VHH binders against Protein Syd (syd). Designs and how they scored, part 26

Target 1, 183 residues: Protein Syd (syd), of Idiomarina loihiensis (q5qw09)
Amino acid sequence: MKTLEESIDALMTRYKENVPVRYTEYVEEWNSPIYGTVIDENTVEWTPCRQPEALNFDDLESALEMSFHQSIKTLFGRWYAGDLALDYQGHTISLLQTQSAEDGERLLENITGHILMKRRLKQPETVFIGLGSEDDGLLVTIDNQSGAVGLEWVGKEQHDVLSDSLAAWLDNCQPQVETDKNS
Key: E = the ipSAE of ESMFold2; O = the ipSAE of OpenDDE; V2 = 0.75 times the mean of E and O plus 0.25 times the DockQ between their complexes.

## First folded at step 23 (VHH; framework vhh_4orz_3)

Design Z1 (from Y2 with I100L; at its last look DockQ between E and O 0.61; V2 from the best seeds 0.00; counts 0 for: pae O 3.7 > 2)
Fold by ESMFold2, look of step 23:
Structure Z1 (fold): chain B 183 residues (1-183), chain A 121 residues (1-121)
Amino acid sequence: as target 1 above (183 residues)
Amino acid sequence: EVQLVESGGGLVQAGGSLRLFCAASGFTVSDNYMAWLRQAPGKRREWVALIHSSGRTDYADSVKDRFTISRDNAKNTVSLQMNSLKPEDTAIYFCAAKTLYRWRKTEYDYWGQGTQVTVSS
């Protein structure tokens, strides 16, 4: 059984091996630590790098008077990376990551908005970790109480549980690579 | 169907005030980035103000301390209070919204049709 950290690191290794040149949107002002060769005005190569200090959830936990499930903190506190295009049992998923410390602060603010929405709707609190389709409205989330990974439409409760834990779920995700047939 | 409808634009003397409103339907203003942008004749559209789902607000330097963005969650509206108006504030003002879940996307997902604000010297 792998720790979550080992599962994340193994996924990152598989991603680099299967997607040896990785692209993301280039925004010069961001000066992200993951940026490599600039391809054009809008496109840059990227390489994941370890966060020197893990994204800190303490202020958010204090402000919201809650504790986030450790798997959420570990996922978003381990690497700076672009979003990972993954396959999970035939489903296309974009696993969200942060590209820099500033991007981490944007993520925390958006998590705040999501939690406030769940509280307003009186739904179990979840945290988004991915987009589950081309459709912007399908999220992959972690249930904050249980740690379960599931699918949910924005504004709705999780309707499918994909795995009881993030580590197990990540171990069953594979990088989505272009094939000549799909390019 | 998502719609954003602006209102409250018009002609005002320099130094005066206007309040713009944006009514949203098909989604909830408090669950999104909500923003005001403006476009003067012959100019590119520029960002004016933002209110985040968390409640944080932010402003372009040119309007800071003169404009105030706010929202009314019960009415599902966003407003822009515009004080100390200058002729340079003359523009079409647009309400826009963006999802929390693809925050690095630069373009807004939804736009209103705009409301004209004209500030006479």
Scores: ipSAE 0.674, ipTM 0.826, lowest interface PAE 1.1, mean pLDDT 91
Fold by OpenDDE, look of step 23:
Structure Z1 (fold): chain B 183 residues (1-183), chain A 121 residues (1-121)
Amino acid sequence: as target 1 above (183 residues)
Amino acid sequence: EVQLVESGGGLVQAGGSLRLFCAASGFTVSDNYMAWLRQAPGKRREWVALIHSSGRTDYADSVKDRFTISRDNAKNTVSLQMNSLKPEDTAIYFCAAKTLYRWRKTEYDYWGQGTQVTVSS
């Protein structure tokens, strides 16, 4: 079995190979290392690169008095990249990525909100890792306890388990043939 | 139906204060990210402040320590307290909401119609 790192790397490789021109929102102030040719004020080409330092979850874990599943930390701590437009069994998924350290901080804030919501709703704690393109309310999530990848509607419990592990799920994801400018 | 309605704008002297309100309907403010943006004449719309579902706040450097974003969960509203106003703060101020999972500064799902703030010298 592939390690999660291997699965992530393999996916990134597939993505680069199959999506030679990649666009994402241009946030100039981030000065992201992935940014290439600026297309316009809102759009930039990007190329993934390894994070020099993995996104730090320690403070968040302390604040929330929890431990995040290692797969979550690995996923968001390995590459700087634009969000990846993926096909999973005919469904388009936007796999969330971090573009920079600052973007990583924003992600952590989002995760904070999500966890607090889950707690408020007395639901199992999950972390979102992707969005359904068909509906913004459809999330790809990791169950923080089991590591299982599944689907859930915002504010609802995970209703479908796609895979027991992130690595296995990623291995079954393919890049979209068409590049989504919103990725 | 989702709706954002701004209020509280107006004319104020430099150094003065205003408080803007944004009333949200169709969704829960505390479960989303709420932001204020502004657009001055001849300029691009710029982000001003953000309050996260977590309660964390963020501000543009230009308004930091002068503006305060807050929310009232009971009323399902977001506010922007603007102190020490300057002529350069003159703009149409927009309330915007984004889903919990979109954290890019320029990405918002819902917009108000805006409220005019004019700061005279």
Scores: ipSAE 0.040, ipTM 0.501, lowest interface PAE 3.7, mean pLDDT 90
ESMFold2 (binder alone), look of step 23: mean pLDDT 86; pTM 0.874

Design Z2 (from Y2 with R102Y; at its last look DockQ between E and O 0.50; V2 from the best seeds 0.00; counts 0 for: pae O 5.2 > 2)
Fold by OpenDDE, look of step 23:
Structure Z2 (fold): chain B 183 residues (1-183), chain A 121 residues (1-121)
Amino acid sequence: as target 1 above (183 residues)
Amino acid sequence: EVQLVESGGGLVQAGGSLRLFCAASGFTVSDNYMAWLRQAPGKRREWVALIHSSGRTDYADSVKDRFTISRDNAKNTVSLQMNSLKPEDTAIYFCAAKTIYYWRKTEYDYWGQGTQVTVSS
């Protein structure tokens, strides 16, 4: 069985091979290391690169008095990349990635809000890692306790478990042939 | 049905203050990113302020220390207190919301219709 790191790396490899031209929103002030050719004021080509330092979850864990599942930290701490357009069993998923350190901080803030929402709603704590492209509000999430990957609507519990592990799930994801990524 | 409705805009003298309100319906403000953006005549729409679901706030440099974004969870509203207004703050101000998907400048799920703010010299 592949490690999560191996699964993530393999996915990135597949993505680069199958999606030779990758576009994302151009945030000039980020000066992201993934940025390549600037297409226009809003669009830039990107290439993934390893994070020199993994996104730090320590402060957030302290603030929320919780521990994040290691798979979450690994996923968001390994690469700088644009969001990945993936196909999973015929469904298009946008796998969230961090583009820069600043983007990572924003992600952490978003995760904070998500966790607080879950607590408010007295639901199991999950962390969103992707979006379903077919329906607004459909999230791909990791259950923070089990590590299971599943689907949930915003403000609702996971209603479908896709995989028991992130690694296994990612191994079954393929790059979307037609990529329309602006995020 | 999701709706954002802005209010509080108007004409004000330079150095004056205004408070904008955005009333949200169909979703919980405290669970989302809420932002104010503005568009001046002949200019692109620009981000002004953001309040995270966590409660953290961010501001454009041009309005930092003058504007304050806040929310009232009980009323499900977002506010923008604008102090020390300048003529260059003249614009249509928009309230926008982003659901749980980490914030990007150009990605908002819901928009208000906007409210005019005019600052005279």
Scores: ipSAE 0.023, ipTM 0.401, lowest interface PAE 5.2, mean pLDDT 89
Fold by ESMFold2, look of step 23:
Structure Z2 (fold): chain B 183 residues (1-183), chain A 121 residues (1-121)
Amino acid sequence: as target 1 above (183 residues)
Amino acid sequence: EVQLVESGGGLVQAGGSLRLFCAASGFTVSDNYMAWLRQAPGKRREWVALIHSSGRTDYADSVKDRFTISRDNAKNTVSLQMNSLKPEDTAIYFCAAKTIYYWRKTEYDYWGQGTQVTVSS
């Protein structure tokens, strides 16, 4: 039904509507295109913006002698954004995004490290796309061969398949909106 | 869970060499950012060298071409070979580790206790 791009864009719209003021860590030298109003030395408001040129995986694919599943390239090549705090069926997840082209290059390097680990362990190759915000070391990943979205502990195989595709999974994620205690 | 233990520090004359070792337990060094940092008396802690899980290495300008970071996956250790030592290299040297999954976090997750390096003029 929806393309992956449409699912990503719909999620971003839902996120902005349900989290109308979004904060991330402020580091002046990063100069991220998503930065808006600086709140203090450590905190800035952010707004997502489209990548003018999609993050390029070609050099990494050549270096690792592999092709990444298109859903991975589309996810990380669409927007600059802060990480999205999401709920999926009771799981609290931080969906990873990149804030700038430089941040994208750091992501590619970290994907390299993850792939090398999977190869050393002789496990199916996956790429991380999210973090368990409550659990250190719990990842949401995409299986590179199948495109399946699943949960995995760092250093282990996916132990729970959440969806056959990224688009379907994103359509079932909701922004996590905390209740204001001081309302 | 995670433990980092440095060794190999000591006293050396300027121009000499030392090799530091960092033994890791509770995780695999090749799956993480592994770094050496140092702190001289009265100074802030500064980054010295890094080896990324990808295999990329990087060095502070002050030590580039004199220091070499490496890892031994069989022993699960990281090493810092320090050549052409100067009195300015005198410091406590710390091994530190950071996950590759929280790359925008600036703090290291785990630290060793440090090993003293003293370079006499």
Scores: ipSAE 0.577, ipTM 0.810, lowest interface PAE 1.5, mean pLDDT 90
ESMFold2 (binder alone), look of step 23: mean pLDDT 86; pTM 0.869

Design Z3 (from Y2 with S54T; at its last read DockQ between E and O 0.78; V2 from the best seeds 0.80)
Fold by ESMFold2, look of step 23:
Structure Z3 (fold): chain B 183 residues (1-183), chain A 121 residues (1-121)
Amino acid sequence: as target 1 above (183 residues)
Amino acid sequence: EVQLVESGGGLVQAGGSLRLFCAASGFTVSDNYMAWLRQAPGKRREWVALIHSTGRTDYADSVKDRFTISRDNAKNTVSLQMNSLKPEDTAIYFCAAKTIYRWRKTEYDYWGQGTQVTVSS
């Protein structure tokens, strides 16, 4: 059986093979490990690289008095990469990644904000891992208790469970071949 | 439909104070990045202050300790208290919002119409 790490790595390999030139927003101050050739003042090519140390969730877990599902920690702790433009059963998904350690800290702050919103609304706690549409507020999330991957409108509970696990879900995602939207 | 509406601008003497307000509809201010930016005549728009959904605030060096961003969740508003105003603070001030879900994107998603602040002398 393929581990989550193997599913993530296989997806990254498929992505590089099917999207040979990958672009993301260039912010010189970030000096991200994934940055390659700078195209212009706002655009840079990128290549994924392994995180030398996985993004650390310990302080956040302590502050929120919770444990994050291991699939969330593994996903965001494996690679530095730009966001991946994927197809899942005909749906366009942007799978979120972190591009540097500092970017990881921004992600953790935004995860905090999301969890605080879920608590305010008294909804099951989820963590976002992808965007279904930038303009529609559709998230792909992991239910923190079960590990289930599902669709969720911002501010609402998961309404469609896509998979029981992240690994299985990733194995059914395919890169979008003609897309340049990997931010 | 997301709307941001600024108010509270006007003419004020150097050393004085103003408080700007931004009323939001179509989303919840406490769930987003909320910010104030400003644009002086002939200059590029610049960031002034931010309040993150977590409550963390951050300020441009030029306004640090003089300006305070805050929010009122019950009214769904963000405000900017501006003290010890200088002529250099003269600008159109904009309220802006950005989703927490695309945190690397540098552009703000929503903008108000702007409110003029003019500091004399």
Scores: ipSAE 0.742, ipTM 0.868, lowest interface PAE 0.9, mean pLDDT 91
Fold by OpenDDE, fold request of step 24:
Structure Z3 (fold): chain B 183 residues (1-183), chain A 121 residues (1-121)
Amino acid sequence: as target 1 above (183 residues)
Amino acid sequence: EVQLVESGGGLVQAGGSLRLFCAASGFTVSDNYMAWLRQAPGKRREWVALIHSTGRTDYADSVKDRFTISRDNAKNTVSLQMNSLKPEDTAIYFCAAKTIYRWRKTEYDYWGQGTQVTVSS
């Protein structure tokens, strides 16, 4: 069976092969290593690259007094990339990625917000890893205890389990070929 | 249905203070980015202040140390305390919100109708 790292790498390979032109939000001050041709003040072409140093979750784990499931740390710590537009069983999902170290800090901040929300609502702790393209209120999340990938409406518990593991789920995702510059 | 409603605007003399309120419905302010923006006549809309779901705040340089953004979770509101007001602060002030899950997006998802703030010299 493939490791999670292998599954992520395979997905990136498929993505590059099937989506030759990739656009994302342009944040000039980040000087992200993935940035290529700047299209306009808000849009840039990108190419993925490995993170030289994986995104560090240690401080966040300490602050929240929790341990994140390893799959979460692996996912967000392996590549610098734009968000990936994926097709899963006919549904388009945006798999969230980190574009730079600075972007990673923003991600961690928002994970914090999410966890605090879950705690306030007395719901099982999940971490968001993707968004439904049709509705930003639909999240793809990992259950922090089990590692299961599922669907979750914002402020609600997972209502559908898609896969028991992130690796297995990613193996079943395909790049969504689209011409939208904001993908 | 999501709605943002601003209040508290008005006419004030230079050096005076105002407190703006934004009442949110249809979502939880403490789970999102909440911001105040303003638009003066003939000028582009500019960002003024932000409060993140974690409670972190940020301010434009032009209002730093004069304005304070805060929220009331129980009332599901966000406020902007404006002190030491200047004529240059005259504008329509808008409350806005965006999800924490698309943090790179520059546009806000939800907007109020705005409230007029006029500072006389």
Scores: ipSAE 0.912, ipTM 0.947, lowest interface PAE 0.4, mean pLDDT 95
ESMFold2 (binder alone), look of step 23: mean pLDDT 86; pTM 0.877
OpenDDE, look of step 23: ipSAE 0.906; ipTM 0.944
ESMFold2, fold request of step 24: ipSAE 0.683, 0.732, 0.696; ipTM 0.842, 0.872, 0.846
ESMFold2 (binder alone), fold request of step 24: mean pLDDT 86, 86, 86; pTM 0.873, 0.873, 0.875
OpenDDE, fold request of step 24: ipSAE 0.911, 0.908; ipTM 0.947, 0.946
ESMFold2, last read: ipSAE 0.713, 0.706, 0.700; ipTM 0.859, 0.860, 0.858
ESMFold2 (binder alone), last read: mean pLDDT 86, 86, 86; pTM 0.871, 0.873, 0.873
OpenDDE, last read: ipSAE 0.911, 0.911, 0.910; ipTM 0.947, 0.947, 0.947

Design Z4 (from Y2 with T106H; at its last look DockQ between E and O 0.79; V2 from the best seeds 0.79)
Fold by ESMFold2, look of step 23:
Structure Z4 (fold): chain B 183 residues (1-183), chain A 121 residues (1-121)
Amino acid sequence: as target 1 above (183 residues)
Amino acid sequence: EVQLVESGGGLVQAGGSLRLFCAASGFTVSDNYMAWLRQAPGKRREWVALIHSSGRTDYADSVKDRFTISRDNAKNTVSLQMNSLKPEDTAIYFCAAKTIYRWRKHEYDYWGQGTQVTVSS
């Protein structure tokens, strides 16, 4: 069985091998450590790099009076990267990553908003880790209690459990190969 | 259909106050970034104020301490209280919304039609 760290690293390796040039939104003021060649005012090439210090969830856990499942903290604390375009069982998924320490703080704030929504709706608390590439209202989430990976419409509970663990789920994701060949 | 509708614009003398409202339908304001932006004639649109789904607010330096963004979750509205108005605040003011799940994109997902604010010397 792979550890979660091994699964994340293996996925990152597969991604770099299968998507050798990667693009993301360019925001010059962010000065993200993943940024490479600037293509235009809105687009930059990127390469993943290890976080020198893992994104710290302690203050958020204290403020929300909760503990986040370790898989969530490990996923968002390992690499700086752009979002990964993945295939899972024929469906496209955008796996969310953070691009810098500052971007990590933006993620933590958005996790706060999501948790507050789940509490308002009295639903099990989940944390988003990805988006369905066909619809921005479909989330891939981790159930904070169990660690289960599932699909969830914004504002609703998980409706499809995809895997009982993040590591197993990631091992079954493949980098999405570009299908549009300009034909 | 998602709609944002601004109201409350008008003509005021410098030093006066005005309150703008943004009524949202088709989505929940408390689940999103909600913002006010403005555009003066011949200038680029600029960000003015933001309220995050977490409740955090943020302001452009030019309006800090004079403007207050707030929301009423029961009415599903966002408002902008504008005090100590200056001629430089003259602009069309837009309400805008953005999902918290694609936070890095620059563009807002939904926009109102805008409401004119004119501040006379």
Scores: ipSAE 0.686, ipTM 0.843, lowest interface PAE 1.0, mean pLDDT 91
Fold by OpenDDE, look of step 23:
Structure Z4 (fold): chain B 183 residues (1-183), chain A 121 residues (1-121)
Amino acid sequence: as target 1 above (183 residues)
Amino acid sequence: EVQLVESGGGLVQAGGSLRLFCAASGFTVSDNYMAWLRQAPGKRREWVALIHSSGRTDYADSVKDRFTISRDNAKNTVSLQMNSLKPEDTAIYFCAAKTIYRWRKHEYDYWGQGTQVTVSS
């Protein structure tokens, strides 16, 4: 089996090859290294690049008194990229990525909110890594203990386990051939 | 069904205070971005304040140290305490919500109808 790094890299390669024009929300102040041609005030073309330094989870782990599953840290710490529009078994999933260091901070903040919600609800701690395109309330999440990838409605426990590992799940994802500006 | 309902607006003299409330239904305020925005006559809508699901708050420079955004989780409400009000604070104030999972979205997902705040000189 591929390492997670290999699976992520392979996915990025597939994505670049199959999605030649990639759009994402434009946040000018981030001055993200992935930004290319600015289409309008809200939209920019992007190209992925390796993170010079992986997103740091240490402070968050300290604050939340927890350790994040390594696959989560690897996923969000390897590339700067727009969110990836993926096809998984005929369903479109937006795989969340970080566009810049500042964007990474936003992600960490939102992970905080998510974890606090899970704790409040006395549910197993998961971390969101993707969104269903059909419904914003449908999340792709990683179980923080097991590393299993599953589907989760917001505020609910994982109701479907898609894969025992992130690497295996990503290997079964393909770029969505039809992309939108929110991908 | 998701709904945001603002209240607490009105007429107040410069230097006075108002407290706005936003009652949310259909979702949990503590699990989302909650924000106040305002639109003055002839001006574009501008962001005023935000409270993150994490509890972090943020403010526009124009209202910093005068306005305080907070939430009541038990009541599922968001409030905006506005002190030292100025005529330039006159606007329709909107409560808005955005999911934490699409944080790059430029627009909020849910909006209230707004409440008028008028500050007289």
Scores: ipSAE 0.890, ipTM 0.938, lowest interface PAE 0.5, mean pLDDT 95
ESMFold2 (binder alone), look of step 23: mean pLDDT 85; pTM 0.867

Design Z5 (from Y2 with S53A; at its last read DockQ between E and O 0.68; V2 from the best seeds 0.79)
Fold by ESMFold2, look of step 23:
Structure Z5 (fold): chain B 183 residues (1-183), chain A 121 residues (1-121)
Amino acid sequence: as target 1 above (183 residues)
Amino acid sequence: EVQLVESGGGLVQAGGSLRLFCAASGFTVSDNYMAWLRQAPGKRREWVALIHASGRTDYADSVKDRFTISRDNAKNTVSLQMNSLKPEDTAIYFCAAKTIYRWRKTEYDYWGQGTQVTVSS
């Protein structure tokens, strides 16, 4: 029904409407474009904004000798935002975002680490897009070959497929009304 | 049961070298951020060096070009080669680890006991 871009934008709109005050970690040196009112030395309010130029995966694709599924690039290249606290089928998920171009580079470094781990373990290559908020070891990932969204424990293969596509999965996620201060 | 155990500390003359080691158990060093931090007596702990899961390294300005962080994935260890040591490098050195999946988190998840480095003269 929707393009991935439309699904992401619709989710961001629902998030802003349902979570009117949003908090994330404040690091003054980052000066992230999403930063609003500083609450204390470690906490800032944030508002999403569109990336003026999408996070660029080209150098990473060259270095790893691979192509990333377009849904991964679109997700991480659309908005600057804090992580989104979502409900999916009654479970809480933190959907990962980047706050700035510099934060995007940190994400790319960590995607590199994750891919190298998958290669070392000889597992299908996935990219993390979310965390189970109750468990640090539970990831929501995209299978790079198929684009399927699934669950996996860190260091293991996807054990459940949640959706055949990111767009469909996002359309079935809803914002949590009461987010954590550091989300 | 995650453990980090540092070794290789000791007394060394200014201008000398030491190599610190951090042996990890209960997790894989190459899957995490791994770092060295140090604390001089009566001072706050300060960051020294970081190796990312990707293999990228970063250093504090005070040790840049003198210290090298590296890892040995077969032995599941991280090391810190410290060259051209100065008296101001005297401190307890700690190995620490952090998940790559919450990269904006500032606190490290696991810490070693520390190893003393003393640079004389």
Scores: ipSAE 0.780, ipTM 0.876, lowest interface PAE 0.8, mean pLDDT 92
Fold by OpenDDE, fold request of step 24:
Structure Z5 (fold): chain B 183 residues (1-183), chain A 121 residues (1-121)
Amino acid sequence: as target 1 above (183 residues)
Amino acid sequence: EVQLVESGGGLVQAGGSLRLFCAASGFTVSDNYMAWLRQAPGKRREWVALIHASGRTDYADSVKDRFTISRDNAKNTVSLQMNSLKPEDTAIYFCAAKTIYRWRKTEYDYWGQGTQVTVSS
């Protein structure tokens, strides 16, 4: 049985092996440790590295008076990386990652916005972990209570459960080879 | 259909004040990045202010302490209070929105038509 950490690491290994040239958004001021060759003002080549200190959710949990599912914290606290272009059962998904500590703060801020939206709408609290490549309104999310990975449209409840756990879902994801600047 | 409609622009003397409004439809302002941008004649478009879904606000250095961005959730509007206006603030002001899920994206998803602000000497 693989731990979530092992599943994440295995995916990252597969990604490096199958996607030798990786591009992501370039934010110069972040000076991200993953940045390699700058392609243009908006695009940079990247290589993943472990986070020296895992992204801290404590302040956010305090502010929102909630506890995040451990799988969420593990996912976003494991690697600095560009977003991963993945294939899941023939569907293209962008798995969101953090590029740097500063980027992590932006992620936490956006998670805040998402949770507040869910509360406003009186929907079960989920956290977004990915995007459908075909439609920006389609999210891959984790249910914060169950840990189930599923799909939801922005502003709607999770309508499809893909997997009961993040580890199992990641194990079934494959890298998709793309040369797009916004992969 | 998504729509942003700006209002409140006009002519004002230097040192005066204006309040701009942006009415959104088709989405919720409190769930997104909302921003004001401006374009002066012969100049490039520049970012002015932002209010994030979390409530965080940010400002360009040129307008800090003079401009205030806020939102009215009940009305689904964003406002820009502009105080101590200067001639160099003369521009078309645009309201824009982008999703919180692609936060590294610099482009906004939705734009208003803009409202003219003219500050006379």
Scores: ipSAE 0.913, ipTM 0.949, lowest interface PAE 0.4, mean pLDDT 95
ESMFold2 (binder alone), look of step 23: mean pLDDT 87; pTM 0.883
OpenDDE, look of step 23: ipSAE 0.910; ipTM 0.947
ESMFold2, fold request of step 24: ipSAE 0.780, 0.745, 0.706; ipTM 0.879, 0.867, 0.851
ESMFold2 (binder alone), fold request of step 24: mean pLDDT 86, 86, 86; pTM 0.877, 0.874, 0.875
OpenDDE, fold request of step 24: ipSAE 0.908, 0.911; ipTM 0.947, 0.949
ESMFold2, last read: ipSAE 0.753, 0.714, 0.752; ipTM 0.868, 0.854, 0.867
ESMFold2 (binder alone), last read: mean pLDDT 86, 86, 87; pTM 0.877, 0.873, 0.878
OpenDDE, last read: ipSAE 0.912, 0.912, 0.913; ipTM 0.949, 0.949, 0.949

